# Miniprotein binders against q53ft3, part 51

Target 1, 195 residues: q53ft3
Amino acid sequence: MFGCLVAGRLVQTAAQQVAEDKFVFDLPDYESINHVVVFMLGTIPFPEGMGGSVYFSYPDSNGMPVWQLLGFVTNGKPSAIFKISGLKSGEGSQHPFGAMNIVRTPSVAQIGISVELLDSMAQQTPVGNAAVSSVDSFTQFTQKMLDNFYNFASSFAVSQAQMTPSPSEMFIPANVVLKWYENFQRRLAQNPLFW

## First folded at step 5 (miniprotein)

Design mg9
Fold by ESMFold2-Fast, scan of step 5:
Structure mg9 (fold): chain B 195 residues (1-195), chain A 86 residues (1-86)
Amino acid sequence: as target 1 above (195 residues)
Amino acid sequence: GSDEVRKQLEELIERARELFQKALELYEEGRYEEAIKTLDEAIRLYREAAEIAEKLGNPELLERVLEYMKFAVKYQILIRRKQLEE
């Protein structure tokens, strides 16, 4: 349902489902990450009245996750860019992952997505410094990230056609990438603020 | 006993979750009728889990299972609407 992209890394489209309404992506080597893009793949929408709350977590000194609310994705805004470089120290925010006792490797952070009622999401406040504030600057950044993702995924698809994949390899169907890219480009052209 | 009943509850939720995910995969493939039938089974299992949670006297667990069931029902409605539009 969801994808997670970091510049210069393999896109993730297979979140770990930890509950019916909760999904997690692992971010190894998180100290080198400045921005994360979270997006819907475009094939499965949220039900009417629902959306996704996006959380970031990093391990504290004891390896326990510290969760912070970054923002939201919805059918109306199916992608979002978050600056996480300033969030790797501090206290956690109120989060729905409190029942999850996942102790992570000290070098691995996580992106969490909780599917919630839009009314409930409206009552929550994201951490201030994760917000994308400049439309012009971050529209250009988003375009570069999308172009990088598309080029990477396309080259991977070519490699899969040229090479015999191992049973443990993961791959992204080219049509999913194309559908997502086309949908995002269309929406960005109509309203640069949609993401 | 109580432990056996709790294990049954956990197994019902796990199976319902698997069916829910399978239904979303079927939806992505355009297999709407099969997706709806798969969600019907997931909803049935959530309903059985809710009955067990109620019997155990755990209102927090009951509410959680009911929310999962409602979530599945919302997707079933979404898929039916999509099926009718095609």
Scores: ipSAE 0.367, ipTM 0.763, lowest interface PAE 2.9, mean pLDDT 76
Fold by OpenDDE base, second read of step 6:
Structure mg9 (fold): chain B 195 residues (1-195), chain A 86 residues (1-86)
Amino acid sequence: as target 1 above (195 residues)
Amino acid sequence: GSDEVRKQLEELIERARELFQKALELYEEGRYEEAIKTLDEAIRLYREAAEIAEKLGNPELLERVLEYMKFAVKYQILIRRKQLEE
């Protein structure tokens, strides 16, 4: 349902489901992470009238988890980029993950996604410094993201002769991914904020 | 006692959660009817849990359970819609 991407790292597509409506990604070595992308895989959409509140958690000076609301993803906005580097010394807020005993290590942060009603999400206020601050940084990150995605997708590429019959799975030709990549790069070059 | 009732409630929620997860797996496999039936069972358990929460006089817990139930219902509707499209 969800994917998580850190530039220069492998894409994570297997979130830990910790509750019916809650999913968690682990981010090892979080101190080196500036930005994270959370996105819908497209396999399972949000139910109508629902979206995802995205939280970031890191251990505080006492080793206790500090959770902060980064922002939101929805069917209409299926991906978001968050800056987390400036949050590492911030204060925690109330979060939907507090009642869950999630095993954590000191060097591992977490991205939590809570599936909630859109009306409820509208009442929440994300931390102000979680937004991407500069066009240049955004462009650089987007390029890295695109490269990472292409590499990830290409790792699954097989020739038709290598394909095993799987009637339950849908396949996308590699040339479609390439065309998308080229078109996206062109649009990005013309206007980094074209979406 | 109250502790035993709370334990029962947590067990119901856990079972419902497991069923919900199973339903998602079934959905991903294209087994829509089975996913829908599995969610029916989850919803039933959530309903029972809600009744217990109400008897315990814990509105926060009741709201939590009801939210889970609501989510399960909405997913069931989504799966049904998908089933009709194929």
Scores: ipSAE 0.020, ipTM 0.384, lowest interface PAE 5.4, mean pLDDT 78

Design mh0
Fold by ESMFold2-Fast, scan of step 5:
Structure mh0 (fold): chain B 195 residues (1-195), chain A 104 residues (1-104)
Amino acid sequence: as target 1 above (195 residues)
Amino acid sequence: SPIQEEFEKLMEEAREYFQEALELYEEAKELYEKGDKEEALRLFRKAAELYQKAAELYLKAAELAIKNNDPESYKRAIEYAEFAMKYAELAQRYAEEIQKELEK
C-alpha cells in the first residue's frame, strides 16, 4: 500500500504488515540517512475518514524502541518527506505501537505507518525536528535524488537499446533525462541564493 | 505565495497536455488494431509530442518546488514527469514500428 524512499537506496514498496492497520519498513544503517519519503502507491486509497500516521523508531542504548510521530499521509496528501537526522536523542511520542513486540536489530531503525481516523490524527503533534526546514539539507537531498533518478533512467535506457521494442515494455528517453538533468544542475548552481 | 501559484499553474497545464496525449495514444492503438496504420502513425507522433510537452512542464514545476523549499511538491512533479517521459517513449516506439511496416 505504501512506499518508502531514501536517497541513494532502492525504493521499498513491500512494507511488512504487523497488524491489520499497521505497516513497517526497516531502515538499516539509519545513521547515514538524513531524509525519508513516505508515499502511497495509488493502488488502494484509504477508507473514508481514515489516514496514515507516520512514525519513526530507533533502538535506544538498552535496545528498547523509541517511537516518534513524524507526520501524516492522506488521500489528499499521499506523500511526505521527513528529516530524521537528529531524532535519536528525542523523547518518545504517544503512539499505537507501544504494546507491539516488533523484531529489530540494534543498527536498524523503522518507519511505521498506522491507519487511523482523521479526527484522531488532527489531535496529535508531530515532533518538530521531523519537518524539512533548512536549505542545506534540502539541497543535498535534492542532489542525491537527481543523481539516483539520472543513473536509474540512463542504465535502464542503455539496457533497452539492446532489445527489440515491445508495446508491453516501458522505456525512458535517455536524451530527455540527460538534457533535463544537465539543465537542472546548471540552474541550481546559478540560483542558490533564490532559496 | 507567487511561486506556489506558478507551480500549480504549471502542474495543471502539464496535466492538460498529458490528458490530451493519452486520449490520442489510446485512439492510435484502436486505429492500429482496425488496420488504419497511417492515421495511427500520425496520432502516435502527436501523442509523443504532447507527452514530451507535459514532461517539460512537470520538470519546470519541479524546479520551482526546489526554489520554494517544497520537497513534497518536487517529488510529485518528478513522478508525473517520469510517467509522461515513459509514455512519450512508448508512443515514439509505436510510431517507429508502424513506419517500418508501411515502408517494407
Scores: ipSAE 0.000, ipTM 0.092, lowest interface PAE 19.8, mean pLDDT 68
Fold by OpenDDE base, second read of step 6:
Order: structure tokens, then C-alpha cells, then sequence
Structure mh0 (fold): chain B 195 residues (1-195), chain A 104 residues (1-104)
């Protein structure tokens, strides 16, 4: 459902699902990370009336995770870029991931996505310096990363003949992956700040 | 087409269950946070059942889409089926946890 991109690193598409409505990406060596891109894979949209609250977690001095709300992704805004470099000393809370039994490594930060009602999301206030409004930050999103994602995602594509209903399996038709890729490229070309 | 009509009917029926389940699930969470564990438990159980019903209907819709050689409809049905299944499982887990708390 979600992807996570860090400049200079491989795209992450396999989030740890820590709850049915919560997904986590691990960010090793997080101190070197300035920006993170969170995006929907285009395979599974949010249900109607729902979106994703995106959080950043880093260990505090006691090794406990500190969560900060970065922003949101929705069906209408399926990607966002966040600056996390200035957040490492900020204040945060344990909610909404604090109650979850998440296996954490102290040296690893996390991006968490909580699937929530849009109305609830509207009442939340992201940290002020997380939103990226500059084109320069977007330049970290390279064509190489996009290509890597496409190649990765396409490896899971199924033919129409292979489509079978299964509650335990996700089927990604090749056309969905292709459409996602094409749409993403188009949006990048038209507006580098489309998120 | 008759197949498409049947597909849409299933999708709509599933949507109704899904929406009801979602409302109950959210209410249950609020109740649990407020300390009303008994009512939260009841609502989570009901939500789980409704999500499961939605999932079943979405899967049936997906089957129709396959038969109709309609990958777009299939995608749509499967996407919602997956959500319904996930939320059913979550609701069930919440119910189980609350039940354990109440037994303590």
C-alpha cells in the first residue's frame, strides 16, 4: 500500500504492518537522512473517508520512541515529502504507535503511517518544519529511485489469467503498476511539488 | 451487462456492511479510550462480523470480475476485500484483548 523513499537508498515497499491500520518503515542510520518521501503504491487506495497520518519516530535519550506527526497522505494527495533532519531533537508523543508492540532497534528511526478517518486527521497539527515546499528537496527524488521502484513493483505483477480472489494475497496487475509509474512521472514533470 | 449489474450490487452491499463496521469500529475505539470496555467489546465483535461479511461479498464480486474478464473491477473488489479483512482481524484482536482485560 505504501512506499518510502530516502535519497541515496533503495525504495522501501514492504512496510511492517504493526496493526491492521498501521504501517512502519525502518530507517537505519537515520541521522544521515534529511528527507523522506512517503507515497501510495497505487495498488490499494484508502477506503472512502480515510487517509494516512504520517509519523516520524526516533529514540529519545532513554531509547523510547518519540513520534511526531509529519503530515498526511490521501487518495487525493498520494505522496508527500518530509524534512526529518530538524526533528530529531523535537518533542513528540507515543500516540498513535506507542500502544503498539513494535520491535524496535534503538539505532533505527521509523516512518509510521496510521490509516485514519479524514475528519480525525483534520484535527491534527503536523510539526511545522516537516512540510517541504522547495523544489530543491524534491531533486533528491531521482529517476533512479523511480526506476527501482517500478522494477521492484513490476516483479509482483500478475497477468489477468493469474488473478484469483484471495484474502491473504495481494494481486498487482501489471497495468496498475504501469499506470502508477506513468502518472507519477507525469506529475513530476508537471509539478515537482505536486505533493 | 447482467454480470456487471450483479457485480455492482455485490459491491454496494459490501460497502454498506463495510461502512457500518467502520462506524462501529471507530465508536468502539472511543469507548475503549473512555473506559467503557464492555460496550467497546460488543462493538468490536460486531464490527468484526460486519467486516467479514463485507470481505466475503467483495471476494464474490472479484470472482465475477474474473469471469467477466474485467481487471479494473477485480482490482477494485480485491482492494476493498483486503481492507475489510484487515479491519476484521484488527477488530477481532481488540475484542480478544478487551476480553482478556475483563477476565482479569
Amino acid sequence: as target 1 above (195 residues)
Amino acid sequence: SPIQEEFEKLMEEAREYFQEALELYEEAKELYEKGDKEEALRLFRKAAELYQKAAELYLKAAELAIKNNDPESYKRAIEYAEFAMKYAELAQRYAEEIQKELEK
Scores: ipSAE 0.000, ipTM 0.266, lowest interface PAE 11.2, mean pLDDT 73

Design mh1
Fold by ESMFold2-Fast, scan of step 5:
Structure mh1 (fold): chain B 195 residues (1-195), chain A 104 residues (1-104)
Amino acid sequence: as target 1 above (195 residues)
Amino acid sequence: SPIQEEFEKLMEEAREYFQEALELYEEAKELYEKGDKEEALRLFRKAAELYQKAAELYLKAAELAIKNNDPESYKRAIRYAEFAMKYAELAQRYAEEIQKELEK
């Protein structure tokens, strides 16, 4: 599925599924957030011809969400970095003399991911300058390669349901994991059928 | 090339943060087993912070690789970032459990 990373905050990897094709991350205290990274965890690819449209939402004065399109993630481009600090949806008032009885209870903003057809995504226009990365494509094989390594790495982690205060777990040196990945890449470059 | 050198520098800096986080993570586990829960909590939180720092640097390297039309370096950087994020999640889970124990 998906992950959401904000500088200086712990990564979120458990999106709330609100519909078959829609996932949401909550962003508390979003006024202090300049950039958000959205990425695929590498375990489950999008179905063929599908991708994820990434939206940002803040409740307006009537409590209704206003969704702004930030950009996209796909099997070919599984991560994207977005600048949200400039979005007007975060502003309480655009005029100095408007709404003078301002009660500032921090509102929770949201990142939404909508699984959509790639053809439909191509017709949409993200808000200006939100994306700070290119949207280059690469092969479906890349996602399978990422899945293979992520499954290996995930075998190291103790499941949340099995967490104890002093769990017995395997310690895998980072150097060994990184060397494995480098070796995998070299072998793949020499023989694509190796996988 | 200058871009390739900057990429490798980011990858190395990220690796150093990741390594430091792993060392703190291991120390935190040992402290927890010895019953020093408050110090263990502090180190698990610090480890999570450093794992996140590593992930941010790996993601920055990935963006640089895209700009340089280097898809293989991009894939490597993204994988390292995902790995760092997974370890950050694990460290955070330990911290959350210890925090609950301290509040009992």
Scores: ipSAE 0.000, ipTM 0.120, lowest interface PAE 18.6, mean pLDDT 67
Fold by OpenDDE base, second read of step 6:
Structure mh1 (fold): chain B 195 residues (1-195), chain A 104 residues (1-104)
Amino acid sequence: as target 1 above (195 residues)
Amino acid sequence: SPIQEEFEKLMEEAREYFQEALELYEEAKELYEKGDKEEALRLFRKAAELYQKAAELYLKAAELAIKNNDPESYKRAIRYAEFAMKYAELAQRYAEEIQKELEK
């Protein structure tokens, strides 16, 4: 249902479903990450009247996750870009992921998506400066991010015969990535605010 | 069942390695921040080894779950194996970076 993109890293399309309504992406070496794109894959829409609240979690000094609301994705806004670099020292609030018993390490953060009612989402306030607000800066950043991702992904492109099995990684065919990239660019060009 | 008991034993053993690795990893980061690169390097390497050991044990547990036709146990074991592997890689990367710094 969801994808997560970090510039210079492989796109993540296999979220861990930790509950019926909760999905999690792991972000190793999160300290080097400035921005994250969360997007719907387009395979399964949100149910009517529902959307996704996007949370960021980083481990505190005790290794406990600190969750912060970044923003939202919806059927009408199927992607969003978030700045997370400035959020690493914030305090956590109540979050839907508190019951997760996941072993944490200091260098791994998480993006959590909670499927929630739109009405409930409207009452929530994302942390400040998480959402990229400037259209121009957003567009430029997104383009750079996409290009970086494309270049990175293409550098690792292998044929099926050359593919080395990795139990910890999901393989994404290059053609799928390319199609996604092209579609994303097209959408961005048509409506820079489709986020 | 004996198979389930063995599974849980593997999971617990893996957990112990994972926890130890985590502690060393955290300590290594602190030491690095304090400028003790040599000790940080040592601890990151050790953490990597322990994470890898944890991963191996989790994978063995997963295999056992497959044999026992227990998809839930399998999912659990695989999830932890993935974490352990990722963290092993992180620890290794830190070690490599520190090693490079020490060689300058």
Scores: ipSAE 0.000, ipTM 0.236, lowest interface PAE 12.4, mean pLDDT 74

Design mh2
Fold by OpenDDE base, second read of step 6:
Structure mh2 (fold): chain B 195 residues (1-195), chain A 104 residues (1-104)
Amino acid sequence: as target 1 above (195 residues)
Amino acid sequence: SPIQEEFEKLMEEAREYFQEALELYEEAKELYEKGDKEEALRLFRKAAELYQKAAELYLKAAELAIKNNDPESYKRAIRYAEFAMLYAELAQRYAEEIQKELEK
């Protein structure tokens, strides 16, 4: 349902589902990460009236996870870019992952996605500066992404087998995928930049 | 098989759009860095369109894979579709930011 992308790293498409409505990505060597992209795979949309609250966790000085709300993804906004480099210190807020026994290593941060009602999401306040809002920050991010993208694109010229490993996502029923695809094509035909 | 050949054809066609989009994206970035915001904006928008075209073709390939009960081909096609979609959005967002700058 979700993917996570760090510049210069392989795309993660296999989130750990820790609950029916909660998904977690591990981010090794999180201290070197400036930006993270969270995106929907497009295969399964959010249920009507629902979206995803995106949280970031890092270990505090005691090794305990500190969770912070980064922002949101929705069917209308299927991806978001977050700057996490400045969030690796501070106090955590209340989060939906606190009661869950999520196995983690001290050197690994996590991205958590909680599927929630859109109305509830609207009442939440993300941490400041998490969203990439400045051109300068975005430019820096895009440069790193271009490097990764170039490497990815270059792999097509050599061998598809040498490309990024296939997503580990579960094969979705054909009817669901086809329905999504049809909707996607329709939207593209109407407005190629509909998201 | 004929289905597999068609699948590979779609994948290749999608790749071509993807590569073209990448080139435009890189050029747009350079232009932006040089201060040519208007042309950068145009190229980012074009890149976004081409990425989306690539995504569409990858999705068509994925559809064929589904019809042929080929999960591996499906996964491959979807992966590339996801990339294309993601980078289309990035290009679009860059364009939006430049547009905002031009409006100031």
Scores: ipSAE 0.012, ipTM 0.270, lowest interface PAE 9.2, mean pLDDT 73
Fold by ESMFold2-Fast, scan of step 5:
Structure mh2 (fold): chain B 195 residues (1-195), chain A 104 residues (1-104)
Amino acid sequence: as target 1 above (195 residues)
Amino acid sequence: SPIQEEFEKLMEEAREYFQEALELYEEAKELYEKGDKEEALRLFRKAAELYQKAAELYLKAAELAIKNNDPESYKRAIRYAEFAMLYAELAQRYAEEIQKELEK
């Protein structure tokens, strides 16, 4: 139901379901992570009146988990970007994971998602300075990632263009991505509603 | 809507390729840690190929969405396509580093 993305790492789409309403993603080498994106896989919405509370947990020096509320995802805001750099793992917020026996390792943090009533979620306050993003912020993030990829793919395409390719597999060539991005920008200029 | 059904079919097919690539990528990392660099190299290269196939299908889905004047579906498909392409490059970079190690 959910996905979790860290820039430069593989997207995770297979959360560990630890209860009927609770899901967890592992984040190894958390100290190198600045932002985490949590999003709903677009096929199945939350039931009416429900949403997801997003928590972050890092094991303290004794290996004990401390859960901190980052924010929320809902049908109306199905993606959110959270800043986790600088969070203090020693200070927890109220959380529904207190009874969970979740396996920990010293260098692995976790993202937890608890499916809750929207009214219940409205009563909660996210930990300080965690960036909570709307669908509009997701659009800006997507554009930034697309721009970053375009610049990267441009460098890659130049290298590839200098060679005589004889590919044995079907790939999306970097040149196709670059040409597609140029066409995308042109279409956006012609009709902003397409984006 | 037939167009919406076609869009969701492309998105699901892309997701399946992406999932297969992810499984191979995880296996490649385990093999690399165990010192089986040659097999890790093979699986990283195969993962990159499957990520590229996923990206192709996401881009086809995005094209359908933009023709159908559906900006939300278009945004979703484009995001997945971009990430699949980035992960394909990441898998390729791991493969290149392993190949260099094998040459040492």
Scores: ipSAE 0.000, ipTM 0.116, lowest interface PAE 12.9, mean pLDDT 68

Design mh3
Fold by ESMFold2-Fast, scan of step 5:
Structure mh3 (fold): chain B 195 residues (1-195), chain A 104 residues (1-104)
Amino acid sequence: as target 1 above (195 residues)
Amino acid sequence: SPIQEEFEKLMEEAREYFQEALELYEEALELYEKGDKEEALRLFRKAAELYQKAAELYLKAAELAIKNNDPESYKRAIEYAEFAMKYAELAQRYAELIQKELEK
């Protein structure tokens, strides 16, 4: 369901499922890690009304895991970049992994993903400044535009397979919508300020 | 400065991976339109990998900007990493759609 990307390392796409709603990635030699990217693979969306809370754990001086909430991934925002370099000596956050905590091998950290209700996620406070966010209106606009079109195209494609076409209606093929979106993406890649 | 030169080199290397991914992505779209779904699937998956590689290099550049106390370069590198990951998501979703079509 999930992937984890760290600069200078092979991308991980095989999370360990440690409970019905909990997934973990191991991060060996975590002292050298400053940023992690958590993303959805696109294979399975979250159920309606649910998302993923992203946690980071590292071993304290006694080898006991300390969990901190970094942020969230959702169907509407399926990837997030987190800065963890400032979190390795902090206090632990309130977390759902309590019963699963065991003494960890030194220098091995974990990314944990807990599938939770969106309403529950909205009530939680991530550790300050862990999520790396754009600060300008243009970047916010492009991200929102990408999300809206991407979600539309994905929804359209699956719906088309299940629908019985009405003889009085014309359907626009999903690939035409995606091709228009691709042209927009290409222009953004060449010049982010073209719009 | 040596660290600024290393930063620009990483940004350029990332841009090259991003451009290669974009070219494969465009080719995959053309193949899909022509009905060559198996080849389109392979190229969308390869594009996703290269976009992820670009993001990884942009993140390395961001880390150098932090060491160099350069918040503007850091911001730029992070934004480029975000764009690369968004393109990787699009390629991956397209690949998933085609995979389902091929399984029928």
Scores: ipSAE 0.222, ipTM 0.688, lowest interface PAE 4.3, mean pLDDT 75

Design mh4
Fold by OpenDDE base, second read of step 6:
Parts: C-alpha cells; sequence; structure tokens
Structure mh4 (fold): chain B 195 residues (1-195), chain A 104 residues (1-104)
C-alpha cells in the first residue's frame, strides 16, 4: 500500500505490517537522512473517510522509540515529503504505534503509517519542522528522489515470472511505478509544492 | 492440500498469539507511562511469552512450506517469525528495564 523513498537509497515498497492499520519502514543510518518521501503505491486506496498519519521514530538515549507525527497522506494527497534531520531531539507525543518497536540498531529509525479516520487526523498537529518549507531544498531532493525512483523502477522491471512474491513486498508492476513517476513528475512540474 | 491447510492453521494460531501479545504490549506501554510499573512489567513479560509462541508457530509453518515446496508461503512465515521474535526481544528488554527500576 505504501512506499518510502530516501534520496540516494533504494525505494522501499515492503512495509512491515505491524497491525491491521499500521505499517512500518526501517531507515538504516537515519542520521544521514535529511528528507523522506512517503507515498501510496496506487494499488490499494484508503477506505472511504480514512487516510494515513505518518510518524517518525528514532531511538532515544535508552534505546526506546520516540514517535513524532510528521504529517499525512490521503487518497487526495498520495505523497508527502518530510524533513527528519531536525527531529532527533523532539519529545514523543501520544502515538498510535505505542511500544511497537522493531529491534533497532542505534542507527535505525522508522517511518510508521497509521491508517486513521480523516476526522481524527484533522485533530492532530504535526511537528512544525517536519514540513518541507524551502522550495530549493525540495527541488534538489525531488530531483534526487526522481532519479532514485527511476533507477528503482527500472530495477523492478523484472518479468512477472521473476517476481518472487515477497509477502511484505507488493510487487508493483513496473508500469504502475512508471505511471506514478510520470504523474509525479507532471505534478511536480506544475506545482513543486503540490504535497 | 492437507499440508496447506495445516500451514494456514498454524499461521492463524500464530496470528492470534501475536495479536494478543500486541495488545498486551500496548497496554503495558500505557501503564508504564502512567507509572504502574508493576502491572506493566507483568504484561510485558506475558507479551514476550506470547510473541515467542507466535514465532515458534510461524517457524513450524515455514517448515511445512518447505515440505510443500512453497517458497511464497515460506517467505511469509519466516517474515512473520522474525517480526514476532523481534517483538519478543523488545518486550523482554522492557520487562528487564522495568524490573531494574523496581529494584532501585
Amino acid sequence: as target 1 above (195 residues)
Amino acid sequence: SPIQEEFEKLMEEAREYFQEALELYEEATELYKKGDKEEALRLFRKAAELYQKAAELYLKAAELAIKNNDPESYKRAIEYAEFAMKYAELAQRYAERIQKELEK
């Protein structure tokens, strides 16, 4: 249902489903990550009246996860870019993941997506510094992201026969990824801040 | 096939333990935040046990998948087993931490 993209890294399409309504991506070496893109794969939409709350988790000094709300993705806004480089010192708020923690090495953070009611999401306040505010940084990130996504999409051009179904990896047909990419590029060209 | 049915049965049983463990883990977390360390400790220990049980069942399912020459089912079972093991370890770590806090 979801993908996660870090500039210069392979696209992650295999979210770990930790609950019926909760998905998690691991981000190794998170300290080097400035921005992350979360996007819907386009295969399965949110149910009517629902969207995704996107959270970031990093280990605290005790190795306990600290979750922070980054923002949202919805059927109407199927992708979002978040700045995570400045979030390392934030206090955790109530979060839907609770103590859900994958055994983390100190260098691994997580992106969590919680499927929630849109009405509930509207009552939540993302951390202020998670929003990508600068067009320039966004543009640079987007270009790197697009290149990486293209490389990723190209790498997934495995024949259907070679698609070993990873239970966690919804193999997105290369054509779907390409269409998403094309649509993303088009939207980006029209409005760099469309998300 | 009988093997496939047994596989799905194991997966479902494992899922039930996993879900119960998850609920206990979440409750334990909230209790800990509220300062009820003793009950949190109890629930984290129980969660760890249930996660471990889930992992064992997932591993058994994986073995069946191998016998059935079903790599997809094997991969699914192994992924869930690893996940359950990770959560078991985490729950145990929390329990140990809380135990140490209570001894201070």
Scores: ipSAE 0.015, ipTM 0.329, lowest interface PAE 7.4, mean pLDDT 74
Fold by ESMFold2-Fast, scan of step 5:
Structure mh4 (fold): chain B 195 residues (1-195), chain A 104 residues (1-104)
Amino acid sequence: as target 1 above (195 residues)
Amino acid sequence: SPIQEEFEKLMEEAREYFQEALELYEEATELYKKGDKEEALRLFRKAAELYQKAAELYLKAAELAIKNNDPESYKRAIEYAEFAMKYAELAQRYAERIQKELEK
């Protein structure tokens, strides 16, 4: 369901399931890691009203995990980039993994994903600035991509509604998607920074 | 430059899969409009697979870019991967809706 990408390493797509709603990726040699990307594989969405809380854990000198909340992934925001270099010296936060028997070797950290209700996730506060400018850039691109698509589709729908008293409500036409894609690609070619 | 060539090759291969997926997506919507739901379902599923393949190749390109300390290429590849993943999700959602219609 999930994938994890670290700079300079092979992408991981096989998370270890440690509970019905909990998944873990191992990160060996974590002291050399600055950023981690967590994403959904895109083929199967979360059930309606659900999302994933993303945690980072490093072992203390006794091998005991110290968990910190990094952020979230949802159907509407299926990927996120986190800066973890500053968090290796941070204090532990409230987390659902506290009772888990997840003792690791001193050089292995973990990314944990807990599938939770969106309402529950909204009440949680990620560690400050774990989601840094890279995540802001990526999140803003995802937001702008979606905004661009919806604005284009909406303008098309308005035009359709003005031409006919009863526009289709059931399905976005493929030609609308194709026109949006062509326009978006053309703008990227002209100016890669247009978003 | 050899690393940049490999990056561009991965990006182009991903783009080709994405374009093929988009063509199947368009054909699927036309078939659905004509009432050929079974064939539309097959093509939406195929489009989702190809969008997912494009996303995988974009992610491989992103990995290569970060190894090469090229943040601009990394950003571009990740953005295209996200784009492809969103389209895979859309195609899959349409396939699921049609599957439910056929089962009911």
Scores: ipSAE 0.000, ipTM 0.108, lowest interface PAE 17.6, mean pLDDT 68

Design mh5
Fold by ESMFold2-Fast, scan of step 5:
Formats: C-alpha cells, structure tokens, sequence
Structure mh5 (fold): chain B 195 residues (1-195), chain A 104 residues (1-104)
C-alpha cells in the first residue's frame, strides 16, 4: 500500500501491517537519516473519508518508542517528504572508553502510518519542523526524483488504461516502483546530473 | 471484554484474508506485465474471492459492534468491509478485462 525511501538506501515497499489500520517501516541506523519520503503505491487507495497519518519514532535510552506526528498522506496527496533531523533528541558523544560498558540499545527507528478519519487528521498538528524545506539540497534532489517517478508512473498508468476499470484512479504495481528505483540508482551512479 | 475479544478475533481473521488477497492481487499485476495473462486472470479471480471473504468477516464484526453499543468499532469495521468489497469488485473487473483479451 505504501512505500518508504531514505537517501542512499533501497526503497521499501513492504510495510509490516501490525493492525488493520497500522503499518510500520523499520529504519535501521536512524541517526544517519535526515529525510524520509512516504508515498502510496497506487494499488490500493484509502477508504472513503480516510487518509494516513505519518508518524516517526525512535527508541529512547531505555529502548521505548515515542511517536511524533510528521504529517499526512491522502488519496489526493499521495506522497510527502519529511525532515526528521530536527526531531532527534540530543546528540550523542563518541568516546569508546566510557561506552564500552553500556548495554546496547537497538539503533532502529520506525515510520508508522495510521489510517484515520480525515476529520480526525484535520484536528491534529504535525511537528512544525518536519515540513519539507526547499532550501536543503537533499530536498531539491528528492523533489526532482519524485518528479521523475511521477512522470514514469503517469506513463505506466496510461499504458494500463485498457485494463483499469476506473480510469480516474491511478494504479501502480509495487514491483514497478522497485524496478524504477533500481534503474534510477544505476543511472545516478553513472551520471549524478542525468536528472 | 469477551465481546470485544470476539470482535477483535473477527477483525484479525478478516485482515488475514485481506492480506492474502492483496498478495495475490499484486502477483497478478506482475504476471500480467510479463504477459502471463492466463495465470494473472486466475489470481485476480482468487483475490476477488478472498476480498469477499474478508468483507463478510468485517460485516460480522460490525454487527457485533452495534450489538455491543460500540459505534467507533462499528464505523471501523464497516469502512474496512467497504474497502474489501471495493477491491473484490476491482479485482473482478480486471479479471473480466483479461478474459475478454484472451477470447480474441
């Protein structure tokens, strides 16, 4: 239903469904993550009157998650870019002599998507600094990457028009997203300015 | 709590059928892209059946929620039933398109 993308990592298209209305992506080594992209694959839209609230959580010092609301995705706005670097609590200090006796805490964060009523979502306030920034070079890169994906997806949707029973709805198979991203990564490695 | 436990069990069983249907639905798309139209047709039909089973279980959960005076659980179950029914219909329509393509 959903996809999750972090710069320099393979795109994830298989969220773990932990309840009928809750989906989770694991983000290992979250301390190196500045931006996360969440998007709908187009194979299954939200039910009428519903959308997805996007949350971010990383473990505290005791390994307990604390969820923060980043924003929303809906049938009308199926993708969003979030800056999470400003949400990380504190900054760790690397001094191996003191850290050698510390019990290892899992370095895994999560993106959570909760399917909620649009009216309920409208009454919630996302963390202000999670909104996408046009000043950041990574944000500009991600916008161009999404533009490239949308152009590809639109072309694919047109070719599938004869098969789709609802032409006004865009349906993109999950494997198409994976194949597109793999191709994009290969082209980027050969020429970073191809886009 | 016993009624809530029965409700959650129905919701969980429905979710399992829905997840299986989704997996078959996505596999059918991939097969169609590869040109294996006959197998894609078979899987779209199977997905539709499983979505319908999920819808039936969500509807049973909704009836239980109403009986238990739980409007929030009722709304959740009804919306998931509608979602499953919509996808059963979509999978069936894809199957019909592919069937027509195979018939010349």
Amino acid sequence: as target 1 above (195 residues)
Amino acid sequence: SPIQEEFEKLMEEAREYFQEALELYEEAYELYEKGDKEEALRLFRKAAELYQKAAELYLKAAELAIKNNDPESYKRAIRYAEFAMKYAELAQRYAEYIQKELEK
Scores: ipSAE 0.000, ipTM 0.151, lowest interface PAE 16.9, mean pLDDT 68

